# VH-VL binders against Translin-1 (tsn1), part 3

Target 1, 220 residues: Translin-1 (tsn1), of Schizosaccharomyces pombe (q9p7v3)
Amino acid sequence: MNKSIFIQLQDQIDKEHSIREKLTAEVDLLDEKLRVLQLLLANCEQNLENQEEILEALEIIKSKTRGLAELASNFPYYKYNGVWDRSIQKVVYLYLLASWTGRLDKSLRPTYSLLSLSEVGQILQVPVFPEESTFHLSIEQYLHAVLSLCSELARQSVNSVISGNYHIPFEALNTIQKVHSSFQVLSLKNDSLRRHFDGLKYDLKRSEDVVYDLRIHKLV

## First folded at step 11 (VH-VL)

Design m2
Fold by OpenDDE, look of step 15:
Structure m2 (fold): chain C 220 residues (1-220), chain A 121 residues (1-121), chain B 108 residues (1-108)
Amino acid sequence: as target 1 above (220 residues)
Amino acid sequence: QMQLVESGGGVVQPGRSLRLSCAASGFTFSDYAMHWVRQAPGKGLEWVAEIWYDGSNKHYADSVKGRFTITRDNSKNTLNLQMNSLRAEDTAVYYCAREGYDYGYYYFDYWGQGTMVTVSS
Amino acid sequence: SYVLTQPPSVSVAPGQTARITCGGNNIGEKDVHWYQQKPGQAPVLVVYYDSDRPSWIPERFSGSNSGNTATLTISRGEAGDEADYYCQVWDSSSDHVVFGGGTKLTVL
């Protein structure tokens, strides 16, 4: 049956819409789990009893991310990546935070360091090749996640002083300083990433103020 | 118990000046960028100005640029808006709003109740 | 300048799902935030970063953003949901915060 040009276009529009709906549905499920993990990691130093819940959440998020990756791999990456970019940034962010705070596994040993993009990919068992046309963790997603981590570290730095963990602000400052220095050598072309990077100044200043105050009191 | 309280609104003639203030409490004021947003009677929201946490950077809407000045005093937890050369179209409820901090993007997680500014001859 | 387009009004029956759209050129590449404003009150953030929700906002409120349209979804609509809703983005080209024109939601 011969279809008119406009009917054919409508069919393509409908197909694209259907694909986006399917992807969105998976992303929505992922986002629900991300919110849970974010709440669990918000007070990591104050509650070690929730480690089992954290590990469970991490596993669920890993599973959901992998499921999304499989589904997304059926479609052109750059046509549909807008559906999952923010959510995947949060996935990477939360894994970075979990690793930094020592909540990634049962060891409960903070690393106070950044996982690389490759390491995150290995943990999540998803590809990190920007040249591929299928689902992958992108450099931009990782950089956004790192900046988000810095904001959270600055926040937790203040809270850690209240709880008497005076080494945390020092570690947070070191991480934020390194991130700040590293980003300065990057040629960022993405507008959203540039804006996000500008926010790093807040985090750096906050962390410096906390550490300097602790140093005056000879606590670090 | 986050709180933003605007003040300084009133009735003024065109060409006159007015200074608005916003008193912040319940959070570390110096950690957050602050904004002014206004709403004309029966109209939608319009962004006016932004100031960074330490005052190091400011941005203005084109409609107020050169006439309005945003400042802050972190020692007093106060945000200010100096409005010069006021026009009838500046008539609106003016809200102070805190910029959310989670990802460094522009959104407003807390708002004051607003103060009414009326510019009329 | 960047423009956000919202329908002037949306009506929904109690218990039904309301959907408020916000149109913008490649808005799916931006972060969209949503605010609720009841008569005589200040705006309240209900959704941020397309789909994130403040902890004090009911789960009935959700958001999505793709292509040229962002959508605020309010499931199980209640009379208390009747308000004006505004979408908002940051425009990197002009370095301006941009609001939509607002949508009046009526719960019949």
Scores: ipSAE 0.005, ipTM 0.522, lowest interface PAE 11.3, mean pLDDT 90
Fold by OpenDDE, look of step 13:
Structure m2 (fold): chain C 220 residues (1-220), chain A 121 residues (1-121), chain B 108 residues (1-108)
Amino acid sequence: as target 1 above (220 residues)
Amino acid sequence: QMQLVESGGGVVQPGRSLRLSCAASGFTFSDYAMHWVRQAPGKGLEWVAEIWYDGSNKHYADSVKGRFTITRDNSKNTLNLQMNSLRAEDTAVYYCAREGYDYGYYYFDYWGQGTMVTVSS
Amino acid sequence: SYVLTQPPSVSVAPGQTARITCGGNNIGEKDVHWYQQKPGQAPVLVVYYDSDRPSWIPERFSGSNSGNTATLTISRGEAGDEADYYCQVWDSSSDHVVFGGGTKLTVL
């Protein structure tokens, strides 16, 4: 028996653990910033009072995401992506939301429109559609983010009505409808994504109900 | 035309070593993570070890950690399993299996025929 | 460690639908894969990603996964379907591949 072989194996195990710890640490930092931005974007209403804070948070998240990308690029993506998938999904989600609500000044799309994966990548300056071994924003992350956006839009539609912003529900419905139609043509193989998509039906219904009420009252 | 062929199985005494090999053909070997899975006689499947596409990282079941070593030679399309300090409970048919490539999730789309390893005094 | 629980055996009459369950904590959040193993043969993938099927596997084989239970469904059971079936997941917490205990399907 060559003990050296086992030592090497242990070293490899230790290295892997170290890698995960490093990645987790970066993700944790990112998550903290994501929570801040999420609170800032809790309403679709354009509040000029917090616009500067939103932009600052976006830049911080961009920086943290890029830092994570740089670190992660040193390791096989397919084996470590579980460490950051949820967080990166949230990053994409929040940028989609910021853009949709017209709060992202670097948006490539008009207000109430959906950023593409490529556009998000461009904004964040992170790769999209590269080799699987390289850190990138994945299609799955993007699709989850889009679905999350729809859920949030449905939620905020109700809130917007309460605040007297009656145009938001209409725009939200339009977006959700388009997303719903688009997803129907996708061959989703990921079970989590499939389930998430199933939830979209509920969001669509909620959004439709809000708009229906507004129409009855001739508010839209 | 994709196939995996295991070899190296046999009867060994406890504490001895054995080296298994798996020859891959019909696909780009270097593009796939490879695994060893074993099955004791009359028992279920048990995952043993994994090696990444380029051999950069490896994982082992707790039951074999520190005793087994998985390696690969992409130039020869060969997967290996060095088994040291063999125990009676290591008696099993050992399969090499290819990890599916679709979304990076762990499933095995191709299996070898298996090679029998018997550890007995 | 993550554990998958399968019934030891399931019996169905020819032409009937067989359902093999695989239990696990929040298994619905995982991707479940299924393998068929006939006596003296290597396992064969029959369902992957909960419900996807290799092109060479008959449409009679289907899968679902929700909550704490994944299910392999074999419609119009045939004698040739008699085999052991294993569910399988990857556990991110332990970084281990986990198999169920297997289910012996008998077609009576």
Scores: ipSAE 0.000, ipTM 0.494, lowest interface PAE 12.0, mean pLDDT 89
Fold by ESMFold2, look of step 11:
Structure m2 (fold): chain C 220 residues (1-220), chain A 121 residues (1-121), chain B 108 residues (1-108)
Amino acid sequence: as target 1 above (220 residues)
Amino acid sequence: QMQLVESGGGVVQPGRSLRLSCAASGFTFSDYAMHWVRQAPGKGLEWVAEIWYDGSNKHYADSVKGRFTITRDNSKNTLNLQMNSLRAEDTAVYYCAREGYDYGYYYFDYWGQGTMVTVSS
Amino acid sequence: SYVLTQPPSVSVAPGQTARITCGGNNIGEKDVHWYQQKPGQAPVLVVYYDSDRPSWIPERFSGSNSGNTATLTISRGEAGDEADYYCQVWDSSSDHVVFGGGTKLTVL
């Protein structure tokens, strides 16, 4: 009988389950902090006084991302990266948003532009394009994060008019247009990423409509 | 109430051209991507073409590439399909369909009643 | 060119549950939408994104999708459910929308 072969397979299955549980527990803790930062940044144009809360949340998220990276580096990257993939995508997205809105540091100076993948890696102290298959920020995570940023910019564009911030709609449209043009040159074979990109057409529409309304009412 | 009304169908000889129109009302036409879908008599549905809300991007089924052109005029709330070099296999009812928006993409939440195109010698 | 396969017909007794399948290579990784078409009418959406239902469609209509098979389920079949049913996906590699060949549901 081949029972010893199946006992060895069961031992490996148990080991992999234990590793996934440990990684998932760390990711769950990170996700709690991501929800806090996301709420703070969703309202940041309406509450300029929340900057210290945002900086604290950013530092906590950086620390937890580094902790996850250290834990994950003990295991094969491509076997387990599905555990943290979406959460790290959100980390990247929130850092892009914080930079765009001027909330990444105490200067309160919006960039109205995209951090590069390399710049995000430097800020988080996480490698990109590593020599070994270790914990790193992936191109796909970054591309999803850029698209999520555009969706949020379209939403904030609408709200900024209501609050009287007529500059933000033009900067949002400019960013969304550049992302749309840049993605056109990519060969997106990943179904999830391509579906996410195609949704940009509706974010672009919302942003265009806000700017059109401002022009016909001569607000800018 | 939402309406999509196709027109311009008829009987034509192979190699000829025909132009279909779809008149939209009851919704903000310029917010939606639009599609043409056809159905040969007694057969199933076949996707033909897509155009984005502003006309900026278009996609075609391989069977019609180079022969059909999808266009839209948002000021007139119309979708059009210019059909050149028609073949017998293009014989079908042609529907215009609206792409859904509220959750995701590439599903069709509203359809017109269709216009018949017959290509025969 | 992605291909979807449906049975040509399915029959159910009134009050019984009909299951209409849509086969495709790794279809479980795609979003599947379903349309009902009655004779002489345009298609109408009954299920989208595998299992979501428009609010005006009865709860008797449901869907699932895993592996190589998506399934439309119509519980408590009625004579009014007699129609052709089509599955549909979007294929990112070709940028094409793809329909299945259709299934005729008969309620006897």
Scores: ipSAE 0.160, ipTM 0.660, lowest interface PAE 5.1, mean pLDDT 89
Fold by ESMFold2, look of step 15:
Structure m2 (fold): chain C 220 residues (1-220), chain A 121 residues (1-121), chain B 108 residues (1-108)
Amino acid sequence: as target 1 above (220 residues)
Amino acid sequence: QMQLVESGGGVVQPGRSLRLSCAASGFTFSDYAMHWVRQAPGKGLEWVAEIWYDGSNKHYADSVKGRFTITRDNSKNTLNLQMNSLRAEDTAVYYCAREGYDYGYYYFDYWGQGTMVTVSS
Amino acid sequence: SYVLTQPPSVSVAPGQTARITCGGNNIGEKDVHWYQQKPGQAPVLVVYYDSDRPSWIPERFSGSNSGNTATLTISRGEAGDEADYYCQVWDSSSDHVVFGGGTKLTVL
């Protein structure tokens, strides 16, 4: 079967395969570190002593993202971006979460707000909105990351009540509400992104229910 | 046991109005986006309208937009469809359907048994 | 707007595998859901997200989706599988839910 294709196009196929293997290897290393940071941030309210681990994981992820950016910038962006697209969404998402929860630096001071795409690009030292087709953080990656943040905030809202922290549910609801209203003004033609946004209704519902329960118990 | 029970169907003349209701029980109605789907006799399924869990967003098929209004009352666990300016082409069984919630959206995991609307002179 | 095309009917012998197709432009990039409707009954979800099953649906129901065709597969067909089957997607460009025209499965 391979004989016909290798006879005619072997050199180009070998080059593209080599490029994809190099990119995939770098993405696999990044994904390993993303799993570590995700675990650390999932219970960060319950474990304030893990801040040094979080900062170390953030720095490793930044370094690996920069390494991937340098490797990928030598090749056509839109031919290969599928290799790293989901992993970069997760990088952006975890940086948004770290900022929101106050884990981006040693101050442990939650921002309860969204980093912009430009701010994430500055922190990671990768371009956004490049003039040429080079490695960059895309608008779609950022928008997916914002929506993933809302899902995690809804989850942490529930968990914070269990641990006795009643402030986080109100901040989570505020953030989710702002994201919901802001996305209403966007023209989302990408099926995946539109489906992700429409699912926000369930994160909003979960967050609203937590806050409603707290208000009833505090007022009664 | 989950139930969706449609009511309000009947025979009406063209140009008249009907209001359909769907009573929900056996699940937390206010957690779910709801839809109306219709089926003309001997024909296939046609989506009619959507409403989000809190009524914040609504969408309509082009064939009914401007004539039909979907609403819900979460305190009564009811979904409603106000159908104005009815036409013969609106003759169908009307189902209320619950949008799936488990790791996915825009599929219907539970349906009522339907109520028949007949528009004829 | 977006159109889904199903064959009007499919026939299989008892115990054999039925395949019901759903055609659409780039349907492989959409999530496809399948419903079974028996005479006088409401539709029942049998497959969602191309290939997932509700826990109450037998394993012999399965699905796939690629290119311009999604397929519902019913292994070891039984007389009880005789029904109309509808595919369904959501189309983001129109914000519409779209159903196929339906396929009558006969088990002879």
Scores: ipSAE 0.224, ipTM 0.678, lowest interface PAE 4.8, mean pLDDT 88

Design m3
Fold by ESMFold2, look of step 13:
Structure m3 (fold): chain C 220 residues (1-220), chain A 122 residues (1-122), chain B 108 residues (1-108)
Amino acid sequence: as target 1 above (220 residues)
Amino acid sequence: QMQLVESGGGVVQPGRSLRLSCAASGFTFSDYAMHWVRQAPGKGLEWVAEIWYDGSNKHYADSVKGRFTITRDNSKNTLNLQMNSLRAEDTAVYYCAREGYDFEAYYYFDYWGQGTMVTVSS
Amino acid sequence: SYVLTQPPSVSVAPGQTARITCGGNNIGEKDVHWYQQKPGQAPVLVVYYDSDRPSWIPERFSGSNSGNTATLTISRGEAGDEADYYCQVWDSSSDHVVFGGGTKLTVL
């Protein structure tokens, strides 16, 4: 019996485990910074003084994302991409939110619009649609991030009324409506993505109700 | 309390039409997608149709597409199913069902009516 | 379209655990929901999103979903659990809701 086969199989198991540990450690550090940025952006219309903290978090996240991309490119992409997939979706989502709310730079000027996948890739300095099996932002990650943005915009629309900012609800509704109509031209074959898209109906309804209430109370 | 009440069932000849209604109370009807689900006597559940909370999207089972129309009136808290060109195979109890809205969970039915019987026979 | 397969019946002794299966191609990639229907009554949701329970459903009801099989588990089966049980998914390729054929649970 050739016991070296089992020793070699165990060595391969250990090697793959070591690779996953390295990738997971980097993703965990990224996730910590994502949690910080998410908290900062959740209340950003109410707190302009946190802008330097937001910019610092964005730079750390960009640096961590690029570091992960460099590490991950040493290994087969599709074997390990599950390690970072959710975290990268959140990176994209938070950059979309930062842009929409005017927190992506020092201008503090909301765009009230979506960065494209290409624009996000350019900002993060990460490839999109690569010609080979290397680390990249996927269409699926971007589409999930856009849908997550809509959920957050609906939530912030409610909070903006409480704080007296009556313009935000109209911009949120406009963005959610555009996302809804744009997604209808896509052929979504992924169950997870299609389920996520169909959940827009609740974000749209919530945003519509806020705008309706503002008009009834003549606050606009 | 939360309630869904179907009405409009009965006995009808093949080729005829019938309109079902579902009256909702005890919740904000306009927040929820609604469905029709049917059950032939002694058989399992069969999904029939979906309508989004604002009426913007509708989906139908292949067996009823082109013959049935789902509609809603949010001002009256009612869901409707217009059933045209009825066939013997459409004989069933018809339930209206509310699609649940929970964190990350969709496309499940958390409340059901007691159903209305439709019999298609000559 | 997408097909869900359930055994026609399952029997369990009182106090024992009942397991009702729902088979489907890659069902582990879908969200599975479960309904209980007693004779002459409307269905009642017992498990949704694979493993979550409505607040009115006893913790004895649990669900799991992996690979090609989802399972509804009813611990400490009681006579009151006798009913038909249906699994259900949503299928993105057809935009259809799909039910399994149902499983009659008896508690003997």
Scores: ipSAE 0.006, ipTM 0.576, lowest interface PAE 9.8, mean pLDDT 88
Fold by OpenDDE, look of step 13:
Structure m3 (fold): chain C 220 residues (1-220), chain A 122 residues (1-122), chain B 108 residues (1-108)
Amino acid sequence: as target 1 above (220 residues)
Amino acid sequence: QMQLVESGGGVVQPGRSLRLSCAASGFTFSDYAMHWVRQAPGKGLEWVAEIWYDGSNKHYADSVKGRFTITRDNSKNTLNLQMNSLRAEDTAVYYCAREGYDFEAYYYFDYWGQGTMVTVSS
Amino acid sequence: SYVLTQPPSVSVAPGQTARITCGGNNIGEKDVHWYQQKPGQAPVLVVYYDSDRPSWIPERFSGSNSGNTATLTISRGEAGDEADYYCQVWDSSSDHVVFGGGTKLTVL
């Protein structure tokens, strides 16, 4: 095989494109399942009616994530992680939310608590931290997911009040406060995380306002 | 049915003032940060100003800082840009743009108005 | 100030894949967004957060971002894709939104 430099480059480009397409296809399938679970977890209410569906969705997502991990492990992580980062962030987020709302195995963490990155990795059976050359859950993905959780908790706090679940806003506020304090000690190098963290201030304020309103109206 | 409609553009002399307005409809205006972005004739896009959902924070490009003021009236679903001490280099189509709302993504503009032309010339 | 660098123009044949690059120092650590602008029209978001796509944008549009280069990829190029394309980031140091210079895509 004696190809010119440019032909070789084109071959490499085509190869990389093919890899991205394969990864994208898997991510698309994962995203479809993520949407389902997101809808199921749209309320903090512990409605036992959809618990089975939630567990099924979680298992499907776990399976898809592991499949993606296996595929992705064949390629340099830093080169292709852009294909799955958002989706994996969503995976982590939804598992955090499921656990926080008591929809996941309570033996791992109590309701209204935050799963660690390691715990999420254990649940999904995917590596965390280790080799940048292989698929793993990254710190950045986890931190984004945590911030997303806080945003969602702030949102659902209002809805929970409407539904008469007045304890949720307090638990949400407590979690958001802890997250806020924890993030303050982190040296964030990613612009996305910096901006996302700035948004947390608003989430905290919203949660505080909800709790304040509940107190004013003597609902708690 | 999302719409952003700019108005207030025109021809003005250097040193004069002009006020642009953007009327928003089809979404909850008060939930979104809004931006102004301009484009000089035949040139690229230039960010001008940002205002948060509740008006609590504002940011400006260095090129307009001290001269332009961004405001909003959530009760009327309007975004405004007061432009003072206008210069020839301020000549551009001015777009109002909505900052997309996503749990993880910030500072992307998912909806744009049609733009209004501002010409500063003697 | 943070600077984004785009090629002035890119040409592609119909049905072929167009790739538009956006260079920036450690741009892989930023969220890159892409806009399409046709003559006489307002910009339209085509890719956000490096690789996400609005629901109204065809799947032919995709994005990636790593190292010092972000890339907008348009597969199966059509005549209707002929436009100017801008990359955009937010720079935390200056607290400014920054656009690239734009790339004119020609479909020949």
Scores: ipSAE 0.006, ipTM 0.510, lowest interface PAE 10.7, mean pLDDT 90

## First folded at step 13 (VH-VL; from m3 with heavy chain A33Y)

Design n3
Fold by OpenDDE, look of step 13:
Structure n3 (fold): chain C 220 residues (1-220), chain A 122 residues (1-122), chain B 108 residues (1-108)
Amino acid sequence: as target 1 above (220 residues)
Amino acid sequence: QMQLVESGGGVVQPGRSLRLSCAASGFTFSDYYMHWVRQAPGKGLEWVAEIWYDGSNKHYADSVKGRFTITRDNSKNTLNLQMNSLRAEDTAVYYCAREGYDFEAYYYFDYWGQGTMVTVSS
Amino acid sequence: SYVLTQPPSVSVAPGQTARITCGGNNIGEKDVHWYQQKPGQAPVLVVYYDSDRPSWIPERFSGSNSGNTATLTISRGEAGDEADYYCQVWDSSSDHVVFGGGTKLTVL
């Protein structure tokens, strides 16, 4: 057996590991910033006190995402996308949430509306599907992000009632209903996405319950 | 209040069949994915099968594929495992487990039954 | 098939911190869950989604996951923590739930 073959294989393994390490380092930095923004967007209430911080966080995340995109573009997408898929999904999710809650530029989309994949790509200045062999926002990442948004909206609906913002639950329900209807017409082949979509039924029920409670208490 | 209770275990000869059942209570059974996990005596945990909340999809470990069938009856809050062509290596405590539901977390088991023992021997 | 590797045993003195590792290829890209099993009992979830904890699990239990190693950390170890601990993931390639071999924690 030719030992040289194994040496070459080891070299390849080492190179791949090195690439993953570099990508992971960038993703870790991105994740830190994502945590900050997630905390800032923890409720749907319009708080002017933290608006500047939100905008700053959004810009930082944009910059980090673009940096990651540039680095990742040097390597095969489908070989390494596992390193950043979850983080990029979260990036998209947070931008959707920021836009929906009116914390992002309202000239893009009105409050309580859903950004499209193309719009998110434009905002982040990163490529979107289709059939890119380099770094791009995937349809799956976007769809997961939309579902995550729905879950968050259902959660924040309860919080908004506690704070006296009784319009939020209705807007949330409306969005979740639209998303639910839209997903039903999609031919989903990804098991993870199917599973995540199943969870949407629960979110829809939660949102309906909140709205129902508001109605019976004559708060709306 | 959350409870999973397995039944149907026993001693059987190789090649025979056995049906396990898990009775669920204390939660909305139809909202959760359910699983079977087994543990051979003195050994570790081994995943066996998964069924989706509405029974629309099922997955099996390679070791049991073609021999075991997972089913559920949401009207009766019951999970079942039909085991055919049993082998000695199928000897184990069989647990029914609920898959947790929390935001983006999947494929974790937040509640387990106490298990039912299946012994396959000549 | 995807494989998770755990040390067969770990020992810790009372009050000290126990660390149980779970090795897997690029496990840092997966969600790792941990279970505690005492003799004659069913497994109990102690950590999920790398670092999240059920509300009934003490804060002494924590998890981390990076690179090729996930770690369950048990601070201020107690005699009651003596048990077998299993890490677990879902492998998308095989569509299988995979458990580690388990680690016996002894509090001595």
Scores: ipSAE 0.044, ipTM 0.682, lowest interface PAE 4.1, mean pLDDT 92
Fold by ESMFold2, look of step 15:
Structure n3 (fold): chain C 220 residues (1-220), chain A 122 residues (1-122), chain B 108 residues (1-108)
Amino acid sequence: as target 1 above (220 residues)
Amino acid sequence: QMQLVESGGGVVQPGRSLRLSCAASGFTFSDYYMHWVRQAPGKGLEWVAEIWYDGSNKHYADSVKGRFTITRDNSKNTLNLQMNSLRAEDTAVYYCAREGYDFEAYYYFDYWGQGTMVTVSS
Amino acid sequence: SYVLTQPPSVSVAPGQTARITCGGNNIGEKDVHWYQQKPGQAPVLVVYYDSDRPSWIPERFSGSNSGNTATLTISRGEAGDEADYYCQVWDSSSDHVVFGGGTKLTVL
């Protein structure tokens, strides 16, 4: 047999591996910045002086997300999108959180409001409903990010009582309730998304308990 | 205390049926996705079937699809596996397994029963 | 269907670090879970979501996942760690849970 066909096949395998390595390297750099922003936003109600750091991290993440989009556009989207899927969910989630907490400059929504998928796409300057298979924010990424936001809001609701901020628990509960109601009208056939949504009841319960406790102790 | 107890195993001839049951206690059974996983003697673990917490959806390994039916009764905290048209290769210990819940983590089994043995032989 | 490949066995000296690999095409894009099974017993979860530990599992157990390989690492191996170890993922394309073939860890 002609061994040159196996050399050609190996060359193609090596190309695919090289592409995934290149994309993974860029995603790893993005992930580093995501970890920084996540820490900043997790404590932002307790640290009012970190606003410039948050804005800087948001701009770096936006720049890296757009850079990834440009790099990924050189390759078939659905073959490689698994490389960045979890990281882009995190980007969306952190932008939702930054907007909700009032820390996102020029947000399209007021504090304690939820950005839509289209609004996140506008802010990041990334497409959300492309006509062709190009880099974009997916509906599934956005829905997962919204559910992750609710978990974080429930957590921050608990911590805000410790800090004496008693209005955040009510705003968190209102947001979680709206998300819960909105997801109930969706036909969730995606298994992982359905599992994520099924966990929302625990975030709702935790948020409700904080508000109930505040009312029982007549703090609000 | 939390428990998963399988029952219904035994020796059966090829082509026959068995029904396995798993009794759950010590946790809110209706909150959890449940699975069956089997292990042939001296072999590795093989996933068999999944049922959603409310019974609204089910999935099966290709090796058992069309022959096995997973069901649950949340009022009795019971998971069941109806095994029809049994074959020699279905010989295994059958475990019921609870799918864990954690922030963004899914599809892992945080608690297992001790298993019930099914032997399919002439 | 998605396939996970584990070495059939791994041997380490007491006090040394054991590394058990789980190979899969682009496994770094999946969440990997690990189970320990001692003879005659049900499996026990030791690592989930690539690197998280249940609260009852010692810190000596750790996990990592990137590229085509996930690894379970057991530092300061003990005789009590002798068991079969299985990796596991969920594959979204088939809606199937997939286990590796298992690795027998021996501490001599």
Scores: ipSAE 0.175, ipTM 0.705, lowest interface PAE 5.7, mean pLDDT 89

